# VHH binders against EKC/KEOPS complex subunit cgi121 (cgi121), part 186

Target 1, 174 residues: EKC/KEOPS complex subunit cgi121 (cgi121), of Schizosaccharomyces pombe (q9p7j3)
Amino acid sequence: MILPLFPETQVHVFVYENVSNCAAIHEQLISQNPIYDYAFLDAATILYKKQVYSAIIRALEDRRDEQMKTKTIHSEVILSLSPKTEISSAFRQFSMTKKSKNIVVVKIDSKLTEEEEFERLDKLVEGNRVEFSDEELQKLIDFKVLKKNYKLDPSTLENPLASILSSIALRGYS
Below, E stands for the ipSAE of ESMFold2; O stands for the ipSAE of OpenDDE; V2 stands for 0.75 times the mean of E and O plus 0.25 times the DockQ between their complexes.

## First folded at step 19 (VHH)

Design qp32 (from qo3 with H32Q; framework vhh_6qgx_2; at its last look DockQ between E and O 0.95; V2 from the best seeds 0.87)
Fold by OpenDDE, look of step 19:
Structure qp32 (fold): chain B 174 residues (1-174), chain A 123 residues (1-123)
Amino acid sequence: as target 1 above (174 residues)
Amino acid sequence: QVQLVESGGGLVQAGGSLRLSCAASGFTFSDQHMAWFRRAPGKEREFVAAIAYTGKYTFYTDSVKGRFTISRDHAKNTVSLQMNSLRPEDTAVYYCAATYAWDYYTERAYEHWGQGTRVTVSA
């Protein structure tokens, strides 16, 4: 897909459930294998499409403004999901772990069509692709983790999207 | 309380060797990637080496490749930097750091830092 504010940047987002090889993928990430140049997110931490898009947009804005805090655009996406400014904390909160079962995969600056990118990624991920939708994400979310990551309380749970987006947008300002 | 305590610094002649050690406490050592950074006089702090939490993967800045070796001991919660063939340009305060993130080369990625140990290499 193309984001209106970033027409020269193609972005793809994929969701996988019942992934059996997260540990193997994680190993490749920590080894800095360039074939795994994606943002691998734990789906348990993602509730909305707009949450992911907001993080992507913020990362792209940071890059545009030459204000990236991390080395890569994908790491910046991970950081951008967090209400905290600490990179280590953001990774701990949102990045796929060895124990993850469901994941959201983000590709920035793709040169491939969505289908082509899927074919490439499908060789790396052993799981079932599902639609990138709020409906599917809601099936995979761990609300305990979500509440912890964004410090949601009963009052903010009435409109968790607003709270999440505010947290992302206001990172570093509170 | 998180603590990283460096040791092993000192004065050495060019061509000599030093082994730095960092003792970690106050966090789950086995979950953290460890790194060494250094700050030379009048320069910014720079990445030197990192080691993944598994100990399986290591990363080095180009200027130290083949001369420095980073390692870790999970039983002792320590990370070490073996420095061989030292050069005057290696003179710096060396810092130990820890992170959960695999953004190894990014200074900001590290959430825990030691106070540093001074290494001086004379010509």
Scores: ipSAE 0.908, ipTM 0.946, lowest interface PAE 0.5, mean pLDDT 96
Fold by ESMFold2, look of step 19:
Structure qp32 (fold): chain B 174 residues (1-174), chain A 123 residues (1-123)
Amino acid sequence: as target 1 above (174 residues)
Amino acid sequence: QVQLVESGGGLVQAGGSLRLSCAASGFTFSDQHMAWFRRAPGKEREFVAAIAYTGKYTFYTDSVKGRFTISRDHAKNTVSLQMNSLRPEDTAVYYCAATYAWDYYTERAYEHWGQGTRVTVSA
């Protein structure tokens, strides 16, 4: 897809459940293999499509404004999901781990159609693709993790969207 | 309490060698990527070398490739930097650092830092 404020930037988002090779993918990430240049997120941390799009938009805004904190736009998405500015913590909290079961995968600056990008990604990920939708994300979320990552109290857990989105949008302002 | 303690700095002639060591405590060394950064007089701190938590992958800034070697010892919770063919331009305070993130070159990615060890390379 193309976001209105970033007309030259093609973005694709994929969701996979029951992924069997997260350990192998993680090895490729720490080795800096350019074939794996995506943001691999643990789906247990993602409840809404808007959560992912807000992080993408924040990362793209920071790139436009020369305010990126991380090396790549994909690592910047990982940071942008966090309410805090600490890169190491953001990776620990939101990135796919060796033990992840379900993942959300983001590609920014794609030169490929969604189908072409999927064909490439499907060679890397051993799992079942599901729709990128709030309905599917809701099945994969871990609410204990969500509450911890965004400091949600019992009342905000019923309607956490605004709290999460404001955390993403307001990160780093003094 | 998280601690990183560097040692092995000193004065050395150009062309010489020096080995830096960093002892880590107070965090899980086995899941942390480790790096060396340096701050030369009058300059900002810059990336020197990193090693992934597995020990399998190493990364270097261009100016030190072929001269410096980073290694780690999981049993002793240490990371080392072997510095050969030293040049006056390598004069700096060298800092050991740790991160979970595989964003190795980025100073901000490192959440734990040592106090540094001084290396002076005389012409």
Scores: ipSAE 0.768, ipTM 0.901, lowest interface PAE 0.9, mean pLDDT 91
ESMFold2 (binder alone), look of step 19: mean pLDDT 87; pTM 0.891

Design qp4 (from qo3 with S30E; framework vhh_6qgx_2; at its last look DockQ between E and O 0.98; V2 from the best seeds 0.88)
Fold by ESMFold2, look of step 19:
Structure qp4 (fold): chain B 174 residues (1-174), chain A 123 residues (1-123)
Amino acid sequence: as target 1 above (174 residues)
Amino acid sequence: QVQLVESGGGLVQAGGSLRLSCAASGFTFEDHHMAWFRRAPGKEREFVAAIAYTGKYTFYTDSVKGRFTISRDHAKNTVSLQMNSLRPEDTAVYYCAATYAWDYYTERAYEHWGQGTRVTVSA
């Protein structure tokens, strides 16, 4: 799909549950295999579609403004999910690990249709694709992890979306 | 407390070899990627080499490929840089660094840093 502010940038987001080969995928990521040039996120950290879109938009804004901090746009998405600017911590908190069970996968600058990108990705991921929707994400989230990653206190737990989106949008400015 | 302590620097003639070592403590060494960076006089700090936490994957800046070898020893919590065929252009302070992120070439990705060891290569 196309985000309104970035009309020349095609983005795809996929969600997989019950992934059996996260350890193998993780090995490919640390080896810098270019076939795996996606953002692989642990679905336990993602509750909302807007959480992912906001991180994508922030990464694209930083690239447009020549303010990227990481090597690739996909690593910038991982950083952009974090309320803080520390790259190592953002990877620890949001990236897929070898122990992950469910993942969210982001492709930015795709030259492929969604179906073509899915066919490529499906060769890499051994799991069950589900819809990228708040309903499916809610089934996969770990609320303890979410609270920790965004430091949600009792007052913000009533509307965690607004707090999360603010953290992503305002990182480095407040 | 987190510590990265480099050793093995010194003065060597061009064509010679040195082996740098970095002893790590105070963090989970086994889940961190390790790297060497260097700063030559008057220049910005630059990436030299990295090794993934598993020890299986290594990465090098082009100017050192074939001459430098990075390795790690899980039992001793150390990272080493074997530097062969040294050139005057390799003269720099060499820094050991650690990160969880597999963004190996990016200085900002590294969360732990040593104080550096001086390498001087004479013509």
Scores: ipSAE 0.787, ipTM 0.909, lowest interface PAE 0.9, mean pLDDT 92
Fold by OpenDDE, look of step 19:
Structure qp4 (fold): chain B 174 residues (1-174), chain A 123 residues (1-123)
Amino acid sequence: as target 1 above (174 residues)
Amino acid sequence: QVQLVESGGGLVQAGGSLRLSCAASGFTFEDHHMAWFRRAPGKEREFVAAIAYTGKYTFYTDSVKGRFTISRDHAKNTVSLQMNSLRPEDTAVYYCAATYAWDYYTERAYEHWGQGTRVTVSA
């Protein structure tokens, strides 16, 4: 996938359900294994494609502007999902944990086609790939977690996307 | 209340050794990665070492590799930095820090900080 604002940057997003080896993946992330150079997100925290795209775009903008707050573009994506400015909090809120079952995986600066990247990633993730769509994400979301992460209330739940995008966009401005 | 309390700093001659300790409280220590940073006079704070929450993985800045060893004790909620073959350029205030993120080298990633302990290495 090519983003219009960043035509030189190829991005891939994958969704996996019923992942059995999240603990093992988490261990590799902690060890800083370069083979796992992705943003591994807990699908329980993701409701919309636009939520993920918004975070990706913000991360890329930060990189473009030389204002990244984290060391890697993938960590920046995790941070960009959060309405909070604290990196530690963002990881706690949105990153895959060893107890996660469903995940969203983001690859920035891919040199491979989507299918090639999938084949590579599929060797690392033991789960079922599903379509990256609002429909599929809606099946995996934990609304309690979502509400907590973005401080959603009954009024904002009528249009949670707007609230989420605003939170992402205005991080550090409130 | 979150607390990180460093100890073990002091004056030592070049070639000598010190062991720094950091006592953590007020947060889930077993879920946090721990690190040591240092600030030398007139310089910015820099990463020294980190240890994953499992204790299984450690990371070091190049200048201290082979000389410094970071470790942690889950039973005591402590993280330590064994510093051997100390050099005058190691003179700094050393800070203990904690983070949930595995962005070990990023100072901003750490949400909890100690007050620091001074290490002075004389020539």
Scores: ipSAE 0.913, ipTM 0.949, lowest interface PAE 0.5, mean pLDDT 96
ESMFold2 (binder alone), look of step 19: mean pLDDT 89; pTM 0.915

Design qp5 (from qo3 with Y105F; framework vhh_6qgx_2; at its last look DockQ between E and O 0.97; V2 from the best seeds 0.87)
Fold by ESMFold2, look of step 19:
Structure qp5 (fold): chain B 174 residues (1-174), chain A 123 residues (1-123)
Amino acid sequence: as target 1 above (174 residues)
Amino acid sequence: QVQLVESGGGLVQAGGSLRLSCAASGFTFSDHHMAWFRRAPGKEREFVAAIAYTGKYTFYTDSVKGRFTISRDHAKNTVSLQMNSLRPEDTAVYYCAATYAWDYFTERAYEHWGQGTRVTVSA
């Protein structure tokens, strides 16, 4: 897909459940294998499509404005999910780990159709692809993790979306 | 709380060797990637070398490849930098750093820093 503000940038987002090889994927990430140049996120931290799109938009805005803090646009997405500016903490909180079971995978600057990118990604991920939708994400979220990551209290749990999006949008302005 | 303590710096002739060591405490060393950065007089801090938390993957800036070797010891919670064939251009304060993120080359990715150890390489 193409985001309205970034007409020359193709973005694809995939969701996998019951992934059996997160440890192997993690090994490839820490080795800096360029074949794995995606943002691999732990689905336990993602409740909404808008959460992911807001982080992608923030990362692309920072790239446009020459304000990126990380080496790649995909690592910048991981940072952009965080309400804080510390890269190490953002990776700890949002990235896929060796123990993850469900993941959200983001590809920015794709030169491929969604199905072509899926065919490439499916060679890397041993799991079941599901739709990138709020309905599927809500089945995979860990609300305790979400509350900790965004410092949500009981008053915001009925409608956490606005609080989450504000955290992403306003990071660095305080 | 968290502490990274570098040692092993000093004055050495060009062509010589030094081994830097960094002792880590106050955090889980076994899940952190480790790196060395350096700051030459009048310059900004720059990446030198990194080693993944597993010890299996190492990364080097081009100017030190083949001369420097980074290693880590889980039993002692230490990371080391063996510096061979030293040149005057290697003169700098060397800093040990730690991160969870696999964004190894990015200074801002490192959450824990040592105070540095001075290396002076004389012609």
Scores: ipSAE 0.756, ipTM 0.902, lowest interface PAE 1.0, mean pLDDT 92
Fold by OpenDDE, look of step 19:
Structure qp5 (fold): chain B 174 residues (1-174), chain A 123 residues (1-123)
Amino acid sequence: as target 1 above (174 residues)
Amino acid sequence: QVQLVESGGGLVQAGGSLRLSCAASGFTFSDHHMAWFRRAPGKEREFVAAIAYTGKYTFYTDSVKGRFTISRDHAKNTVSLQMNSLRPEDTAVYYCAATYAWDYFTERAYEHWGQGTRVTVSA
C-alpha cells in the first residue's frame, strides 16, 4: 500500500497466526540477517490497524526529518509503537520473541507488490496468513499485555484506540 | 541495582595487548546483548563491538576487526574485550553497555552503562 503522506514509500503489513518457527526467525534477527529486513511484531500487543499505521507513519516522519532514533526504519517502527522513549523497552514490549505464536510483519520501502512480498515472506514464516484487519487482530491480542504496554485503565478501555494513538503520538512529551 | 563495572584498562605500548572485563549485575544478563563503546579525547563515543545474548554472534567496527575479540561468560555475568595489536588511535575510555534490543550499533539502544575504563596506547 501507499500512504498518502509518503507516496514514494510502499508499505506492506502481514499477519500470521500459529507460527511455529518464531524462535528461528528471532535467531535470524539477532544475527542481523538482511533477508529478514522486516519489523516482526508480537500480535499479542497489536489491537488495531491504526495502531500499526500510526507507528509506521511516525517512523517515516522521523526518517523524513532525519530524527530516527534507531538504525533501521523497521526498528523505528518498533520504537514508534511504544509510549516509552527507550529503544530497549520498546523491543521488549512489542517485538516478536522466541515464544511468540502470532505475529504482525511490516515491510517498509518494498519494491514488490503485496503478492510478491507475501511470496517472499512466506518462505521465512511458517504459519497461517490472516487478513490484516481489526477483526483478526482482536482475535490475537492479549489484553493484559496491551493494558500494561499502554497503561490502560477501565476508563480508557472504553476507547482504547484513542488512548493508544495518543500514547504513540505523545511519546517523549510526557 | 543495575551495575556494570569495567576493569582491565591501563597504559600499554603500541602493538601491545589488553583484556577488558565488565561485570554485570542487577538485571537479567542472559537475555541482554552486550557491547563495548569507546570515547577518545575530543571525540564522540563510538561503537566498538557487540555480542548477542546467546554469545553466538559478534559484531565489530571496521577499525578493530581482526584485532579485538568480544566474548561473554554467562556463568560469571561478564563480558570481555580482548584487544590485540593496539594502536595509539585506540586510546579512549571504554564503556560496557547492555540492551535488550538487537539494534547493536545504536548507542541510544543501550539501557545500562558502565562508568568506563581508560585505555592509553603510547607510540
Scores: ipSAE 0.917, ipTM 0.951, lowest interface PAE 0.5, mean pLDDT 96
ESMFold2 (binder alone), look of step 19: mean pLDDT 90; pTM 0.915

Design qp6 (from qo3 with Y105W; framework vhh_6qgx_2; at its last look DockQ between E and O 0.87; V2 from the best seeds 0.00; counts 0 for: pae E 2.9 > 2)
Fold by ESMFold2, look of step 19:
Structure qp6 (fold): chain B 174 residues (1-174), chain A 123 residues (1-123)
Amino acid sequence: as target 1 above (174 residues)
Amino acid sequence: QVQLVESGGGLVQAGGSLRLSCAASGFTFSDHHMAWFRRAPGKEREFVAAIAYTGKYTFYTDSVKGRFTISRDHAKNTVSLQMNSLRPEDTAVYYCAATYAWDYWTERAYEHWGQGTRVTVSA
């Protein structure tokens, strides 16, 4: 996939359910293994495709403007999902943990087709790939976690998209 | 409340050794990565060493590899830095820091900081 503002940047997003090896993947992330250079997100925190794309766009804008706060573009995506600027808090809220069961995986700057990237990723993730769609994401979300992460009240939780996207877009300006 | 307290700094002759310790309280030590940073006189703070929350992975800046060893003790909630073969260039205030982020080799990821302990290495 190509984003209009970043026409030379190839991005792929995958969703896996029933992942049995999140602990092993997490181990590879903390050991700094370059084969695992992806953003691994806990799907319990993701309700919309637009949520993920907004975070990707924000991370790419910060890279373009030399304003990145984290070491890699993939860790910057994790930060960009957060309404706050604190890196450690963003990782607590959105990153895959060793206890995660469903994940969203983002690859930025891919030199591979979607199918080629999937073939590589599928060797790393022991789970079932599902479509990256709002329909599938809604099955995996934890609304209690979503409310907490974006400080939503019960009335906005029924249609929270605008509030969530505003939080991502306005991070650092409030 | 969160507290990181460094100890073990002091004056030492070049070629000597020191062991720094950092006592942690007020947060879940067992799920935080730990690091040592240092600030030499007139310089910016720089990364020295880090250890994953599991204790299994350690990282060092090039200038200290083979001379410094980071370790952690989960029973006592402490992280230590054994510094051998000290050089005058190691003179700095050493800071203990903690983060939950798996990107723990990035200084800005660190959420908890100690006040530092001074190490002076004489020629």
Scores: ipSAE 0.422, ipTM 0.759, lowest interface PAE 2.9, mean pLDDT 90
Fold by OpenDDE, look of step 19:
Structure qp6 (fold): chain B 174 residues (1-174), chain A 123 residues (1-123)
Amino acid sequence: as target 1 above (174 residues)
Amino acid sequence: QVQLVESGGGLVQAGGSLRLSCAASGFTFSDHHMAWFRRAPGKEREFVAAIAYTGKYTFYTDSVKGRFTISRDHAKNTVSLQMNSLRPEDTAVYYCAATYAWDYWTERAYEHWGQGTRVTVSA
């Protein structure tokens, strides 16, 4: 996938359900294994495609403007999902844990086609790939976690997307 | 209340050794990565070493590789930095820090900080 604002950057997003080896993946992440150079997100925290895209765009903008707060673009994506400015908090809120079952995986700066990247990633993730769609994400979301992460209340639950996007966009400005 | 308390700093001659210790409290030590940073006179704070929450993985800045060793004790909630073959350029205030994120090298990633302990290496 090519983002209009970043035509030189190829991005791929994958969704996996019923992942059995999240603990093993997590171990590779903390070891800083370069083979696992992705943003691994807990699907329980993701409700919309636009949520993920907004975070990706924010991260890419930060990189473009030389204002990244994290070491890697993928870490920046994780940070960009959070309404909080603290990196540690963002990881706690949105990153895959060893207990996760469903995940969203983001690859920035891919040199491969979507199918090629999938084949590569599929060797790392033991789970079922599902479509990256709002419909599929809605099946995996934990609304309690979502509400907590974005401080959603009954008034904002009427249009959660607007609230989420606002939180992402206005991070550090409130 | 979160606390990180460093100790073990002091004056040492070049080629000497020091062991820094950091005692952590007020947060879940077992799920936090720990690190040492340092700030030399007239310089910005820089990453020195980090250790994953499992203790299995360690990371070092190039200038201290082979000389410094970071370790942690989960039973005591402590992280240590063994510094051998010290050089005058190692002179700095050393800070202990904690984070949930595995962005080990990024100062901003660390949510808890100690007050620091001074290390002075004389020529």
Scores: ipSAE 0.911, ipTM 0.947, lowest interface PAE 0.5, mean pLDDT 96
ESMFold2 (binder alone), look of step 19: mean pLDDT 87; pTM 0.895

Design qp7 (from qo3 with Y57H T106V; framework vhh_6qgx_2; at its last look DockQ between E and O 0.94; V2 from the best seeds 0.85)
Fold by OpenDDE, look of step 19:
Structure qp7 (fold): chain B 174 residues (1-174), chain A 123 residues (1-123)
Amino acid sequence: as target 1 above (174 residues)
Amino acid sequence: QVQLVESGGGLVQAGGSLRLSCAASGFTFSDHHMAWFRRAPGKEREFVAAIAYTGKHTFYTDSVKGRFTISRDHAKNTVSLQMNSLRPEDTAVYYCAATYAWDYYVERAYEHWGQGTRVTVSA
């Protein structure tokens, strides 16, 4: 897909459930294998499409403004999901772990169609692709983790999206 | 309380060797990547080496490749830097650091830091 504010940047987002090889993928990530040049997120931490898009947009804005805090755009996406400014914390909160079962995979600056990118990614991920939708994400979310990550309380749970987006947008300003 | 305590620094002649050690406590060492940074006089702190939490992957700045070796001991919660063929330009305060992120080369990615140990290499 193309984001209106970044027409020269193609972005793809994929969701996988019942992934059996997260540990193997994680090993490749920590080895910094360039073949795994994606943002691998734990789906348990993602509730909305707009949450992911918000993080992507912020990362792209940071890059545009030469204000990236991380080395790669994908790491910046991970950081951008977090209400915290600490990179280590953001990874701990949102990045796929060895124990993850469901994941959201983000590709920035793709040169491939969505289908082509899927075929490439499908060689790396052993799981079932599901639709990138709020409906599917809601099936995979861990609300305990979500509440913890964004410090949601009963009042903010009435409109979690607003709270999440505010947290992302206001990172570093509170 | 999180602590990273460096040791092993000192004065050495060019061509000599030193082994730095960092003792970690107060956090889950086995889940953290460890690194060494250094700050030379009049310069900014720079990345030297990192080792993944598994101990299976290591990363080095170009200037130390082939001369420095980073390692870790999970039983002792320590990370070490073997420095061989030392050069005067290696003179710096060396810092131990820890992170959960695999953004190894980025200083701000590291959430825990030691106080540093001074290494001086004479010509």
Scores: ipSAE 0.920, ipTM 0.952, lowest interface PAE 0.5, mean pLDDT 96
Fold by ESMFold2, look of step 19:
Structure qp7 (fold): chain B 174 residues (1-174), chain A 123 residues (1-123)
Amino acid sequence: as target 1 above (174 residues)
Amino acid sequence: QVQLVESGGGLVQAGGSLRLSCAASGFTFSDHHMAWFRRAPGKEREFVAAIAYTGKHTFYTDSVKGRFTISRDHAKNTVSLQMNSLRPEDTAVYYCAATYAWDYYVERAYEHWGQGTRVTVSA
């Protein structure tokens, strides 16, 4: 897929449930294996498609403006999900861990079609692919984690989208 | 109270060796990646070496590869830097640092820092 604001950049997003090999994937990320150059996110932290797209757009804007804080565009997506600027905390809060069960996987600058990228990714992830949709994401979210990560008031948990998107867009200004 | 305390610095002749040590407390050592950075007088702090929390993967800046060895000891909550074949260009204050992120080369990824230990290499 191509985001309207970045027509030259192909992006794919995949969602997997019941992943059995997150520990193995985590080892590959730690080793800096380039085959695993994706953003692997814990789905328990992602409620909306727009949450992921907003983080991708923020990361791409920072790359365009030579303002990236992390080494890769995929690590920049992880940071961009956070309302704060601390890289270590963003990884702790949003990245897939050894204990994750459901994941969202982002590939930026793909030279492959969605189907081709899926075929590669499916060899790496032992789990069940589901649609990248608000409906599927809402089945995988942990609302306690969401509230903690974005400091949501109890009253906003019924419709938290605007608060979350504001946190992503305004990071560094408050 | 998070503490990273470096030791082992000193004055050494070119070609000599030193072993730096960093004792960690106040955080979960076993889930943090550890690194050494250094700052020469008048220079920016630069990455030297990192070791993943598992101890299985190490990373080095090019100028020290083959001469320096990073290691960690989970039982003692320490990380060490064995520095061999030292050169005057290695003269710097060496800092121990810790991060959860596997963004090893990026200084701002590190959330905990030691006060540093001075290494001086004389020609």
Scores: ipSAE 0.717, ipTM 0.885, lowest interface PAE 1.2, mean pLDDT 92
ESMFold2 (binder alone), look of step 19: mean pLDDT 88; pTM 0.908

